Miniprotein binders against q6w4x9r395to579. Designs and how they scored, part 206

Target 1, 185 residues: q6w4x9r395to579
Amino acid sequence: GHCSLEGGSFVTTFDARPYRFHGTCTYILLQSPQLPEDGALMAVYDKSGVSHSETSLVAVVYLSRQDKIVISQDEVVTNNGEAKWLPYKTRNITVFRQTSTHLQMATSFGLELVVQLRPIFQAYVTVGPQFRGQTRGLCGNFNGDTTDDFTTSMGIAEGTASLFVDSWRAGNCPAALERETDPCS
Below, E stands for the ipSAE of ESMFold2; O stands for the ipSAE of OpenDDE; V2 stands for 0.75 times the mean of E and O plus 0.25 times the DockQ between their complexes.

## First folded at step 16 (miniprotein)

Design qx7 (at its last look DockQ between E and O 0.55; V2 from the best seeds 0.00; counts 0 for: pae E 1.7 > 1.5)
Fold by ESMFold2, look of step 16:
Structure qx7 (fold): chain B 185 residues (1-185), chain A 90 residues (1-90)
Amino acid sequence: as target 1 above (185 residues)
Amino acid sequence: SELEEIAKTILEAVKDLVEAVKENDYEAILEAMERLFEAAIEAYSAGFYEVAEAVTEVIKAIWEGDEEKIKEAVKELVEEMREAMRRAKE
């Protein structure tokens, strides 16, 4: 299954449903029992600084009980807050430079992340077939049916991307249209 | 028709994206991506899922920077749009 995060907050789910949102928060892209140590993949969005797009991706985070790997648009990779030189390995995760413009996080548990650093910061998530029907988050549920990919964290199928996306916020962030005083970092 | 206008928008945005990437123009890239994805979402909403998926393949080829792959992906996109227009007449 493939999920992509492109341009000014455009997403294509594991079931190939495209959508867009505007938000400045950390969002859960993918949760699954197939990820070890209660792992989750998250995406951080911030204002893009251009009038044509309001928000864009600034970092991708893999979080588990063992690791907090952050790959950010400033090209720095950290684990648990410590900067790492590439290639970087743990027991089940390897992060390396795929090309001058792309980084890759490969794992032994069927998750692959490719991060495009330039010309704009984008991310591509690939999961193996064992994840089918076993995912939650912005990347959808991977069940072959695009009509229920906007399922919220409470299990309700929504008709709008904004309500769906807001339900997957990780942390205390206001809704995209309500962000006047305390944006997520 | 409306689908013909969507197809025109997609192809113009693809051309603009290719040019913006070659020039490393951040603002032009985001502008072209906006137009491209909005049109692809509209095609998806009209039930033309293969058109939306073909747009994804064109974008992938553009990031790879291989002009031959871009041409092939655009040909596939045009074929999907032609089929979508044929189905819309029926």
Scores: ipSAE 0.527, ipTM 0.794, lowest interface PAE 1.7, mean pLDDT 84
Fold by OpenDDE base, look of step 16:
Structure qx7 (fold): chain B 185 residues (1-185), chain A 90 residues (1-90)
Amino acid sequence: as target 1 above (185 residues)
Amino acid sequence: SELEEIAKTILEAVKDLVEAVKENDYEAILEAMERLFEAAIEAYSAGFYEVAEAVTEVIKAIWEGDEEKIKEAVKELVEEMREAMRRAKE
């Protein structure tokens, strides 16, 4: 399964459903019992301009009981809050520079993350077949059915991206917008 | 038809995107990709799921910078669009 966060506000789920949202919060991208130590992958979005529709991905966070890894455009921060030199390696996770513009987080448990740093901060999540039907979050449920990807954290299927995305907020943040709103409306 | 309009939008966006890549114009790349992604969303909303998927694969390939993958993804996109057109006529 491949999930993509592209262009600042676009997401493609594991089931290849494309959608757009504008939010300024931390969201759960991927949660699964297949991730050890209650692991979860999260995405941090922030304002990138003046309008509410100008939002972009600014960081990706992997969080478990044992590890916290924050990948941003400028640095990789781990549990101790310090920027680390790459490659960074834990028991099951390795973060390294793949190219001049790409970082990769490799794991032993079937999760791969590629982060593009420039020209725009983007993230690509890959999970193994063992994750099929066992994922939740903004990346969807990886069950081969795109129509139910907008399943909320409470297990309710939503028809709109905004409500779906909002359900996966990791904190108290403003509501997400689906599309650019006309400031004159 | 709706599909024809979507297809036109997709093809134009792809063309612009390829040109932007050749020129190494990142702003143009981003703009074209946004258009392409919006078209994917529209395609999905209209029920052309395979087309939407194929579009997203093109976008991914572009960011990866793999020319061969791009060509393959575009080829697949064209095929999906043709198939969708065929089905729409039935």
Scores: ipSAE 0.634, ipTM 0.835, lowest interface PAE 0.7, mean pLDDT 92
ESMFold2 (binder alone), look of step 16: mean pLDDT 79; pTM 0.730

Design qx8 (at its last look DockQ between E and O 0.61; V2 from the best seeds 0.00; counts 0 for: pae E 1.9 > 1.5)
Fold by OpenDDE base, look of step 16:
Structure qx8 (fold): chain B 185 residues (1-185), chain A 90 residues (1-90)
Amino acid sequence: as target 1 above (185 residues)
Amino acid sequence: SELEEIAKTILEAVKDLVEAVKENDYEAILEAMERLFEAAIEAYEAGFYEVAEAVTEVIQAIWEGDEEKIKEAVKELVEEMREAMRRAKE
């Protein structure tokens, strides 16, 4: 399964459902029992302009009982808040520079993360087949059905991205906005 | 038709995005991405799921910078659009 966070405010779920939102919060991107030690992948969005519609992905965070890894445009920060030189290795996670503009987080448990640093901060999440039907968060449920990807943290199917995304907030923050598409376009 | 318009938008946006990336023009990249992704969303909402998926693959290929992958992804996108158009006429 492949989930993408692109263009600052666009998401493509594991089931290939595209959507957009504008939020300035940390959101649960991926939760799964397949992630060890209650692991979760989160996405941090922040304001990138003056309008509410100007928001962008600014960091990706992997958090478990054992590890906290924050990948931002300028640094990789670990549990103790220290920036680390790459490659950074834990028991089952390795973060390394893939290219001059790409970082990769490789794991032993079927999660891969590629982060593009420039010119746009973007993230690409890949999970193994063992994750099928066992994922939740902004990346969806990876069950092959795109129509139920907007399932909230409470198990309710939403019709709009904003309500769906809001349900996966990791903290207190303003409600996400969804830009309406021009029906004539 | 709606699909034809979406298809046109997608192809134009892909072209513009490729050029913008080559020129490393941040604003142009964002603009093209927005147009392309909005078209993908519209395609999805109209029930053309495979077209939307194919757009995602094109975008990823562009960021990988592999011309061959881009060509292949675009080819697949075009094929999905043609197939969708064929189905729409039936």
Scores: ipSAE 0.724, ipTM 0.870, lowest interface PAE 0.6, mean pLDDT 93
Fold by ESMFold2, look of step 16:
Structure qx8 (fold): chain B 185 residues (1-185), chain A 90 residues (1-90)
Amino acid sequence: as target 1 above (185 residues)
Amino acid sequence: SELEEIAKTILEAVKDLVEAVKENDYEAILEAMERLFEAAIEAYEAGFYEVAEAVTEVIQAIWEGDEEKIKEAVKELVEEMREAMRRAKE
């Protein structure tokens, strides 16, 4: 399955449902029992300088009981707060520079993340077939049916992207419907 | 029709995007990309799921910079739009 985060807050789910939202928060992209040690992939959005978008992706975070790997738009990779040289390897995760403009996080558990650093910070998530029907978050549920990809953290299918996205906030931040305000202020 | 309008928008945006990439015009790339992505959302909402998916694959192929993948993705998009048009005429 493939999920992408492109431009200023455009998302395409594992079931190929495209949508757009505006928000300044950390959101859960992907949770699954297939990710070891309670792993989750998260996306950080903040106010954008990009034309035609109020917010854009500024970092991607992989969080588990062992690791907190942050890949940010300033091209710095950290694990548990410590900057790392690339290539960076753990027992089951490798982060490396794929090209001059792309970083890749490859794993032994069927998750692959490719981050485009330039000209715009974008992310591409790939999961193996073992994840089918077993994902939650902004990337949808990967069940082959796009109509329920807007399933909230409470398990309710929503008709609007904003309510769906707001349900997947990770941490204290205002709802996406408050796009005119800066949550950092 | 709605589908004809969506298809026109898609074709125009793809042409603009290809030319913007050739010229290394990042502002034009961003503008065309936004139009194309909005058209993908419109196609999805109109029930043309294969068209919507094909549009997003063109966008991804262009960011990857693989000329053969771009050609393949555009060919698939054109065929999906033609199929959607054929279904609409029934």
Scores: ipSAE 0.494, ipTM 0.778, lowest interface PAE 1.9, mean pLDDT 83
ESMFold2 (binder alone), look of step 16: mean pLDDT 78; pTM 0.715

Design qx9 (at its last look DockQ between E and O 0.64; V2 from the best seeds 0.00; counts 0 for: SAP 70.102 > 70)
Fold by ESMFold2, look of step 16:
Structure qx9 (fold): chain B 185 residues (1-185), chain A 90 residues (1-90)
Amino acid sequence: as target 1 above (185 residues)
Amino acid sequence: SELEEIAKTILEAVKDLVEAVKENDYEAILEAMERLFEAAIEAYEEGFYEVAAAVTEVIMAIWEGDEEKIKEAVKELVEEMREAMRRAKE
């Protein structure tokens, strides 16, 4: 399955559902029992400063009981707060420079993350077939049915991207806005 | 029809995105991406799931920069749009 985070704050789920949101928070992108040590993949969005999008992806985070790997738009990779030279290896994770513009995080547990650094900061998540029906978060539930991918953290299917995205905030952040001018209209 | 207008927008945005990436023009890339993704979202909302998925594959091919992969992905997108238009007429 493939999930993408692309410029303009656009997301495409594992079941190929495209959507957009504008938010300045860390969001749970992927949770699954297939990820060891309570692992989760998260996406950090912040104000973009360009007219075509209010927010943009600024970092991707893999968090588990052992690691907190951050790949940020400034091209710095850290684990548990310490900057790392590439290639960087743990027991089951390798982060390396795939090309001059792309970094890759490969794992032994079926998760692959490719981060495009230029021309715009984007991320692509690939999971193996063992993840089918076993995922939660902004990338959807990977069950082959694109119509229920907006399932919230409480298990409720929502009709709007904004409510769905808000439910996956990691931490205390404002609700995502669907519009640039007025959240209440 | 709405689908014909969506298809026109998608093809124009794909062309613009390919050129913007070749020129490394950041603002043109974001502008083309916005038009392309908004059209893909509209296609999805109209029930044309295969068209929306094909747009995603074209975008992936463009970022890879492989001319043959781009050509193949665009051919598939065009076929999905033609099939969607044929089915909508039924």
Scores: ipSAE 0.569, ipTM 0.813, lowest interface PAE 1.5, mean pLDDT 84
Fold by OpenDDE base, look of step 16:
Structure qx9 (fold): chain B 185 residues (1-185), chain A 90 residues (1-90)
Amino acid sequence: as target 1 above (185 residues)
Amino acid sequence: SELEEIAKTILEAVKDLVEAVKENDYEAILEAMERLFEAAIEAYEEGFYEVAAAVTEVIMAIWEGDEEKIKEAVKELVEEMREAMRRAKE
């Protein structure tokens, strides 16, 4: 399954459902019992302009009981707040430079993350087949049904991206906004 | 038809995005991405799920910078759009 965070405010779920939102919070991208030590992948969004619609991904965070890895445009920071030289290795996670503009987080438990640093900070999440039907967060539930991807943290199906996204906030932040699209335009 | 309009938008946006990436034009990239994703979202909302998915693959291929992958992804996208159009006429 592939989940993408692209263009600053666009998301494609594991089930290939595209949507957009504008928020300035940390959101749960991926939770799963398949992630060891209560691991979760999170996305940090911030304002990139003056308007509410000018938001962008600024960091990706992997957090577990054992590890905290923050990948931002300028640095990789661990749980102790220290910037690390790459490659950074833990017991089952390796972060390394894939290209001049791409970082990769490889794991031994079926999670792969590629982060594009330039020109737009973007993230690509790949999970193994063992994750099917066992994922939660902005990346959806990876069950092959796109229509139920907007399931909130409370297990409620939402019709709009904004309410869906808000349910996965990892902090106390303002509500996300969704740009209305005219289907007739 | 609506699908035809979406298809046109998608193809134009893909073209513009490829060019913008080549030129490393950040503003043009964002603009093209927005148009492309909006079209993908619209396609999805209209029930053209495979088209939306194919758009995602094209975008990924563009960022990977693999010309062959881009060509293949675009080919698949075109095929999905054609198939969707065929189904819509039936």
Scores: ipSAE 0.724, ipTM 0.872, lowest interface PAE 0.6, mean pLDDT 92
ESMFold2 (binder alone), look of step 16: mean pLDDT 79; pTM 0.730

Design sh1 (at its last look DockQ between E and O 0.44; V2 from the best seeds 0.62)
Fold by ESMFold2, look of step 16:
Structure sh1 (fold): chain B 185 residues (1-185), chain A 89 residues (1-89)
Amino acid sequence: as target 1 above (185 residues)
Amino acid sequence: DRLRKLARVLYWLASVLMWEAERAFEAGNFEEAFRLAEEAGELIEYAIKLAEEAIKEGDTDPETEELLKEAEKLAKEVERFIAKVAEEL
């Protein structure tokens, strides 16, 4: 299954349902019992456009009880808060630079993440067939049916992206989206 | 500059861990909530240190000052949460 985060604000689910959104927050892309140690893949979005409401992808996070990997658009790669040189390996995860513009996180549990750093920060999530019907989050439920891909964190299928995306917010989101100023308040 | 970039990553991670800690607390998993909040606290203190060092080294980007303020606010929230969880242990 393939899920993509492209153009700063566009998402295509594992079932090929496209949508877009804007928000300054961290969102859950993928949760599944197939990910070891309560693993989850998340995406961080921040302000990027001319208006205060425009946002784009700035980082991808893989979080489990053992590993807390962050890959940022500024090419900062950390695990458990410590900056790492690539290639970087754990027992079941390898992060490496494929080209001057692409990084890859490969795993032994059927998750693959490819990150394009330039010209636009984009992410491509691939999961093996064992994930079918067993995913939750912004990448959808991978059940072959696009009509319920917008299933919220409360288990409610929505017809539009807005409520669906909002339900998958995680982390402490900034108070304001003010692109014209940098307040010190 | 590089210090600010790392501090922002640590801030994002700490925010996520606090969200997880709050979920664990609501589920009654108080030991897990405590451990997650302690880890978030360590990350945010490190982020604060990096942001302060960036300013000391001459980083004049207003984003760095904003990050420091947000990180200090989160650190206070983490401290309050840890105290709250400790009462349940």
Scores: ipSAE 0.729, ipTM 0.871, lowest interface PAE 1.1, mean pLDDT 86
Fold by OpenDDE base, look of step 16:
Structure sh1 (fold): chain B 185 residues (1-185), chain A 89 residues (1-89)
Amino acid sequence: as target 1 above (185 residues)
Amino acid sequence: DRLRKLARVLYWLASVLMWEAERAFEAGNFEEAFRLAEEAGELIEYAIKLAEEAIKEGDTDPETEELLKEAEKLAKEVERFIAKVAEEL
């Protein structure tokens, strides 16, 4: 399954459902029993302009009982709050520079993350087949059905992206705004 | 500029940890809630120090001041939460 966060406010789920939202919060991208140590992948969105519609992805966070990793445009920060030189390696996670503009987080448990740092901060999440039907968050449920991707954290199917996205907030933040999705924009 | 950027990252991480701490508390996992909140506290204090250092070194970007204010706000929230959790331990 491939989930993408592109163009600052566009998301494409593992089931290939595209949607757009504007929010300034941290959101759960991926939660799954397949992630060890109660792991979760999160996305941090912040304002990128003056208007509420000017929001963008600014960081990706992997959080588990064992590991805390933040990948931002300029820094990779780990458990101790220090910026790390790459490659950074833990027991089952490696963060390294893939290209001059791309970082990669590789794992031993079937999660791969590629982050484009410039010119636009974007993220690409890949999970193995063992994750099928066992994912939750903004990346959807990876069950091959796009119609139920907007399932909230409480297991309720929503018709709009905004309510869906809001349910996956990892903090007290303003409500997300939904806009029409243009995957070509 | 780097100091501000690092401080921002730490702020984000601290925020997430506090969110997790709150969830742990709601679930009755008070020890876990306390642990997470303590970690959040350490990170947010470090963020504050970095932001202050940035300002001291001549960072005049309004964003730095804003970050400092938000970080201080979160720090107070963490402290209050820790006190709350401690009552349940």
Scores: ipSAE 0.619, ipTM 0.850, lowest interface PAE 0.9, mean pLDDT 92
ESMFold2 (binder alone), look of step 16: mean pLDDT 86; pTM 0.841

Design sh10 (at its last look DockQ between E and O 0.52; V2 from the best seeds 0.62)
Fold by OpenDDE base, look of step 16:
Structure sh10 (fold): chain B 185 residues (1-185), chain A 89 residues (1-89)
Amino acid sequence: as target 1 above (185 residues)
Amino acid sequence: DRLRKLARVLYWLASVLMWEAERAFEAGNFEEAFRLAEEAGELIERAIKLAEYAIKEGDTDPETEELLKEAEKLAKEVERFIAKVAEEL
């Protein structure tokens, strides 16, 4: 399954459902029993302009009982809030520079993350087949059905992205705004 | 700029940890809630110090001041939460 966060406010789920939202919070991208130590992948969105519609992805956070990793445009911060030189390695996770503009987080448990740092901060999440039907968050449920991707944290199917996205907030933040637009535009 | 950027990252991480702490508290896992909140507190204090230092060193970007304000707000929230959790321990 491939989930993408592109263009600052566009998301494509593991099931290939595209949607757009504007929010300034941290959101759960991926939760799964397949992630060790209660792991979760999260996305941090912040204001990128003056208007409420000017929001963008600014960081990706992997959080588990054992590991804390924040990948931002300028820094990779781990556990104790220390900026690390790459490559950074833990027992199951390696963060390294893939290209001049891309970082990669590789794992032993079937999660891969590629982050484009410039010119636009973007993220690409890949999970193995063992994650099928066992994912939750903004990346959807990876079950091959796009119609139920907007399932909230409480297990309720929503018709709009905004309510869906809001349910996956990892913090006290303002409500997300939904705008229907072509993610390829 | 680097100091501000690092401070921002620490702020984000602290925020997430506080969210996790709140979830732990709601689940009745008070020890875990306390641990997470304490960690959030440490991070947010570092963020504050970094932001303050940046300003002292001549960072005039309004974003730095905004971050400082947000961080201070979160620090207060963390403190209140820790006190709340402590009552349940």
Scores: ipSAE 0.625, ipTM 0.855, lowest interface PAE 0.8, mean pLDDT 92
Fold by ESMFold2, look of step 16:
Structure sh10 (fold): chain B 185 residues (1-185), chain A 89 residues (1-89)
Amino acid sequence: as target 1 above (185 residues)
Amino acid sequence: DRLRKLARVLYWLASVLMWEAERAFEAGNFEEAFRLAEEAGELIERAIKLAEYAIKEGDTDPETEELLKEAEKLAKEVERFIAKVAEEL
């Protein structure tokens, strides 16, 4: 299965359902029992222009009880906040430069992440067939049916991307309505 | 400025770790909540120091001051959370 994060705020799920949203938060892209140590893949979005409604992907985060990996345009930061030179390798995860513009995180557990650093930060998530029907988050549930890809963190299928995306917020960020005025000035 | 950008990444990681710590606390996993919060505290302390140093070395981007304020706010939240979790251990 393939999930993509393109154009800053455009997402295509594992079941090929496209949507877009506008938000300045960290969101859960993928959770699954197939990820070891309670692993999750997350995406960080921030403002991309003068309008508060324009947002784009700025980082991808992989977290488990064992691994903490942040990939941003400028840095790969791991456990204890240490910036790493590539290639970076743990027992089950390797992060390396695929090309001058792309990084890859390869794993032994069927998750692959490709990050385009330039001209715009984009991400492409690939999971093996063992993940079918066993995913949740912004990349959908991978069950072959697009009608329930907008399943919230509470297990409720929504008809709109905004309610679905908002339910998957993670990290230190207020709800979209609470962010009506930028607290940072 | 590379220092501001690194501080931002540390802030993002600390924020996510605190979110996970809060989930662990709600699930009754108090030792894990404590460990995650301590890690977040160390990261946010480093983010604060990097942002402060960037300003001292001439970083004029207003986002750096904003990051410092948000990081200091998060640091206080982490401290309160650690104290709260410690009562459950």
Scores: ipSAE 0.678, ipTM 0.851, lowest interface PAE 1.3, mean pLDDT 84
ESMFold2 (binder alone), look of step 16: mean pLDDT 86; pTM 0.843

Design sh11 (at its last look DockQ between E and O 0.64; V2 from the best seeds 0.63)
Fold by ESMFold2, look of step 16:
Structure sh11 (fold): chain B 185 residues (1-185), chain A 89 residues (1-89)
Amino acid sequence: as target 1 above (185 residues)
Amino acid sequence: DKLRKIARVLYWLASVLMWEAEREFEAGNFEEAFELAEEAGELIEYAIKLAEEAIKEGDTDPETEELLKEAEKLAKEVERFIAKVAEEL
């Protein structure tokens, strides 16, 4: 399965459902029991223009009980808060420069992340077939059906991307962008 | 400036760890919440030091001053949270 985070805050889920959102926060991109040590992949978005509706990806974060890897748009790679030179390897994870414009995080557990550094910071997530039907987050649930890809962190299927995306916040959003939506259906 | 760029990464990570600490607290896992918040505090302290060093070395990017302000705000939030968790231990 393939999930992409592309310029203008566009996302395409593992089930090929495209959507766009706006926001400046960290969001859960992928959670799955297939990721060891309670692993999760997260995406950090920040302003890229004059309004919060112009937001872009600025970092990708992989968290587990063992590793806390951050890859930033500024080509900074850290694990557990320490800057690393590439290629960088742990027991299960290798981060390396794939090309002059791309970094890759390869893992032994079926997750692959390719990060485009230039001209625009973008991310491409690939998961093996063992993840089918066992993912949650901004990349959707990978069940072959686009109608429930907008399932919130509370397990509610939403009809709009904005409610879905806001439910997957995983960090302190700036107060100026923190709005509570009250519309219900 | 490399110092500013590293400080920004540490800030993002600390923010995520605090979010996780709050979730553990809500779940009643007070020791885990405390440990995560302490780790976040260490990261944010380091981020603050790096941002201050960047400014001292001549980094005039307004992003660096804003990062320092946001990091100091988060550090206070971490301190308050740790005090709250300690009451449950």
Scores: ipSAE 0.679, ipTM 0.852, lowest interface PAE 1.3, mean pLDDT 85
Fold by OpenDDE base, look of step 16:
Structure sh11 (fold): chain B 185 residues (1-185), chain A 89 residues (1-89)
Amino acid sequence: as target 1 above (185 residues)
Amino acid sequence: DKLRKIARVLYWLASVLMWEAEREFEAGNFEEAFELAEEAGELIEYAIKLAEEAIKEGDTDPETEELLKEAEKLAKEVERFIAKVAEEL
């Protein structure tokens, strides 16, 4: 399954459902029993302009009981508060520079993350087949059905992206805004 | 700018930890909630320190001041939460 966060505010789920939202919060991208030690992948969105519609992805966070890794545009930081030189390696996670503009987080448990740093901060999440039907968050449920991708954290299917996205907030933040925009634009 | 950037990251991380702490508290896992909140507190205090250091070193970007304000706000929230959880231990 491939989930993408592109263009600052566009998301394509594992089931290939595209949608757009504007929010300034941290959101759960991926939660799954397949992630060890209660692991979760999160996305941090912040305001990039003066209007509510000017929001962008600014960081990706992986959190578990064992690991806390933040990949931002300029720094890779762990819970000890120090910027890490790459490659950074833990027991089952490696973060390294893929290209001059791309970082990669490789794992031993079937999660891969590629982050484009410039010119636009973008993220690409790949999960193995073992994750099928067992994912939750903004990346959807990876069950091959796009119609139920907007399932909230409480297990309720929503018709709009905004309510869906809001349910996956990892903090007290303003409500997300939905725009009907072509993700290819 | 590096100090500010690191401080921002720490702020994000602290925020998430507090979110988790709150969830644990709601679930009745007070010890876990306390530990998460304590960690959040350490991170946010470090973030504040870095932001202040950035300013001291000549960072005049309004974003740094904004971050500092936000971080201080979160620090207070963490402290209040820790006190709340402690009553349940």
Scores: ipSAE 0.576, ipTM 0.833, lowest interface PAE 1.0, mean pLDDT 92
ESMFold2 (binder alone), look of step 16: mean pLDDT 86; pTM 0.833

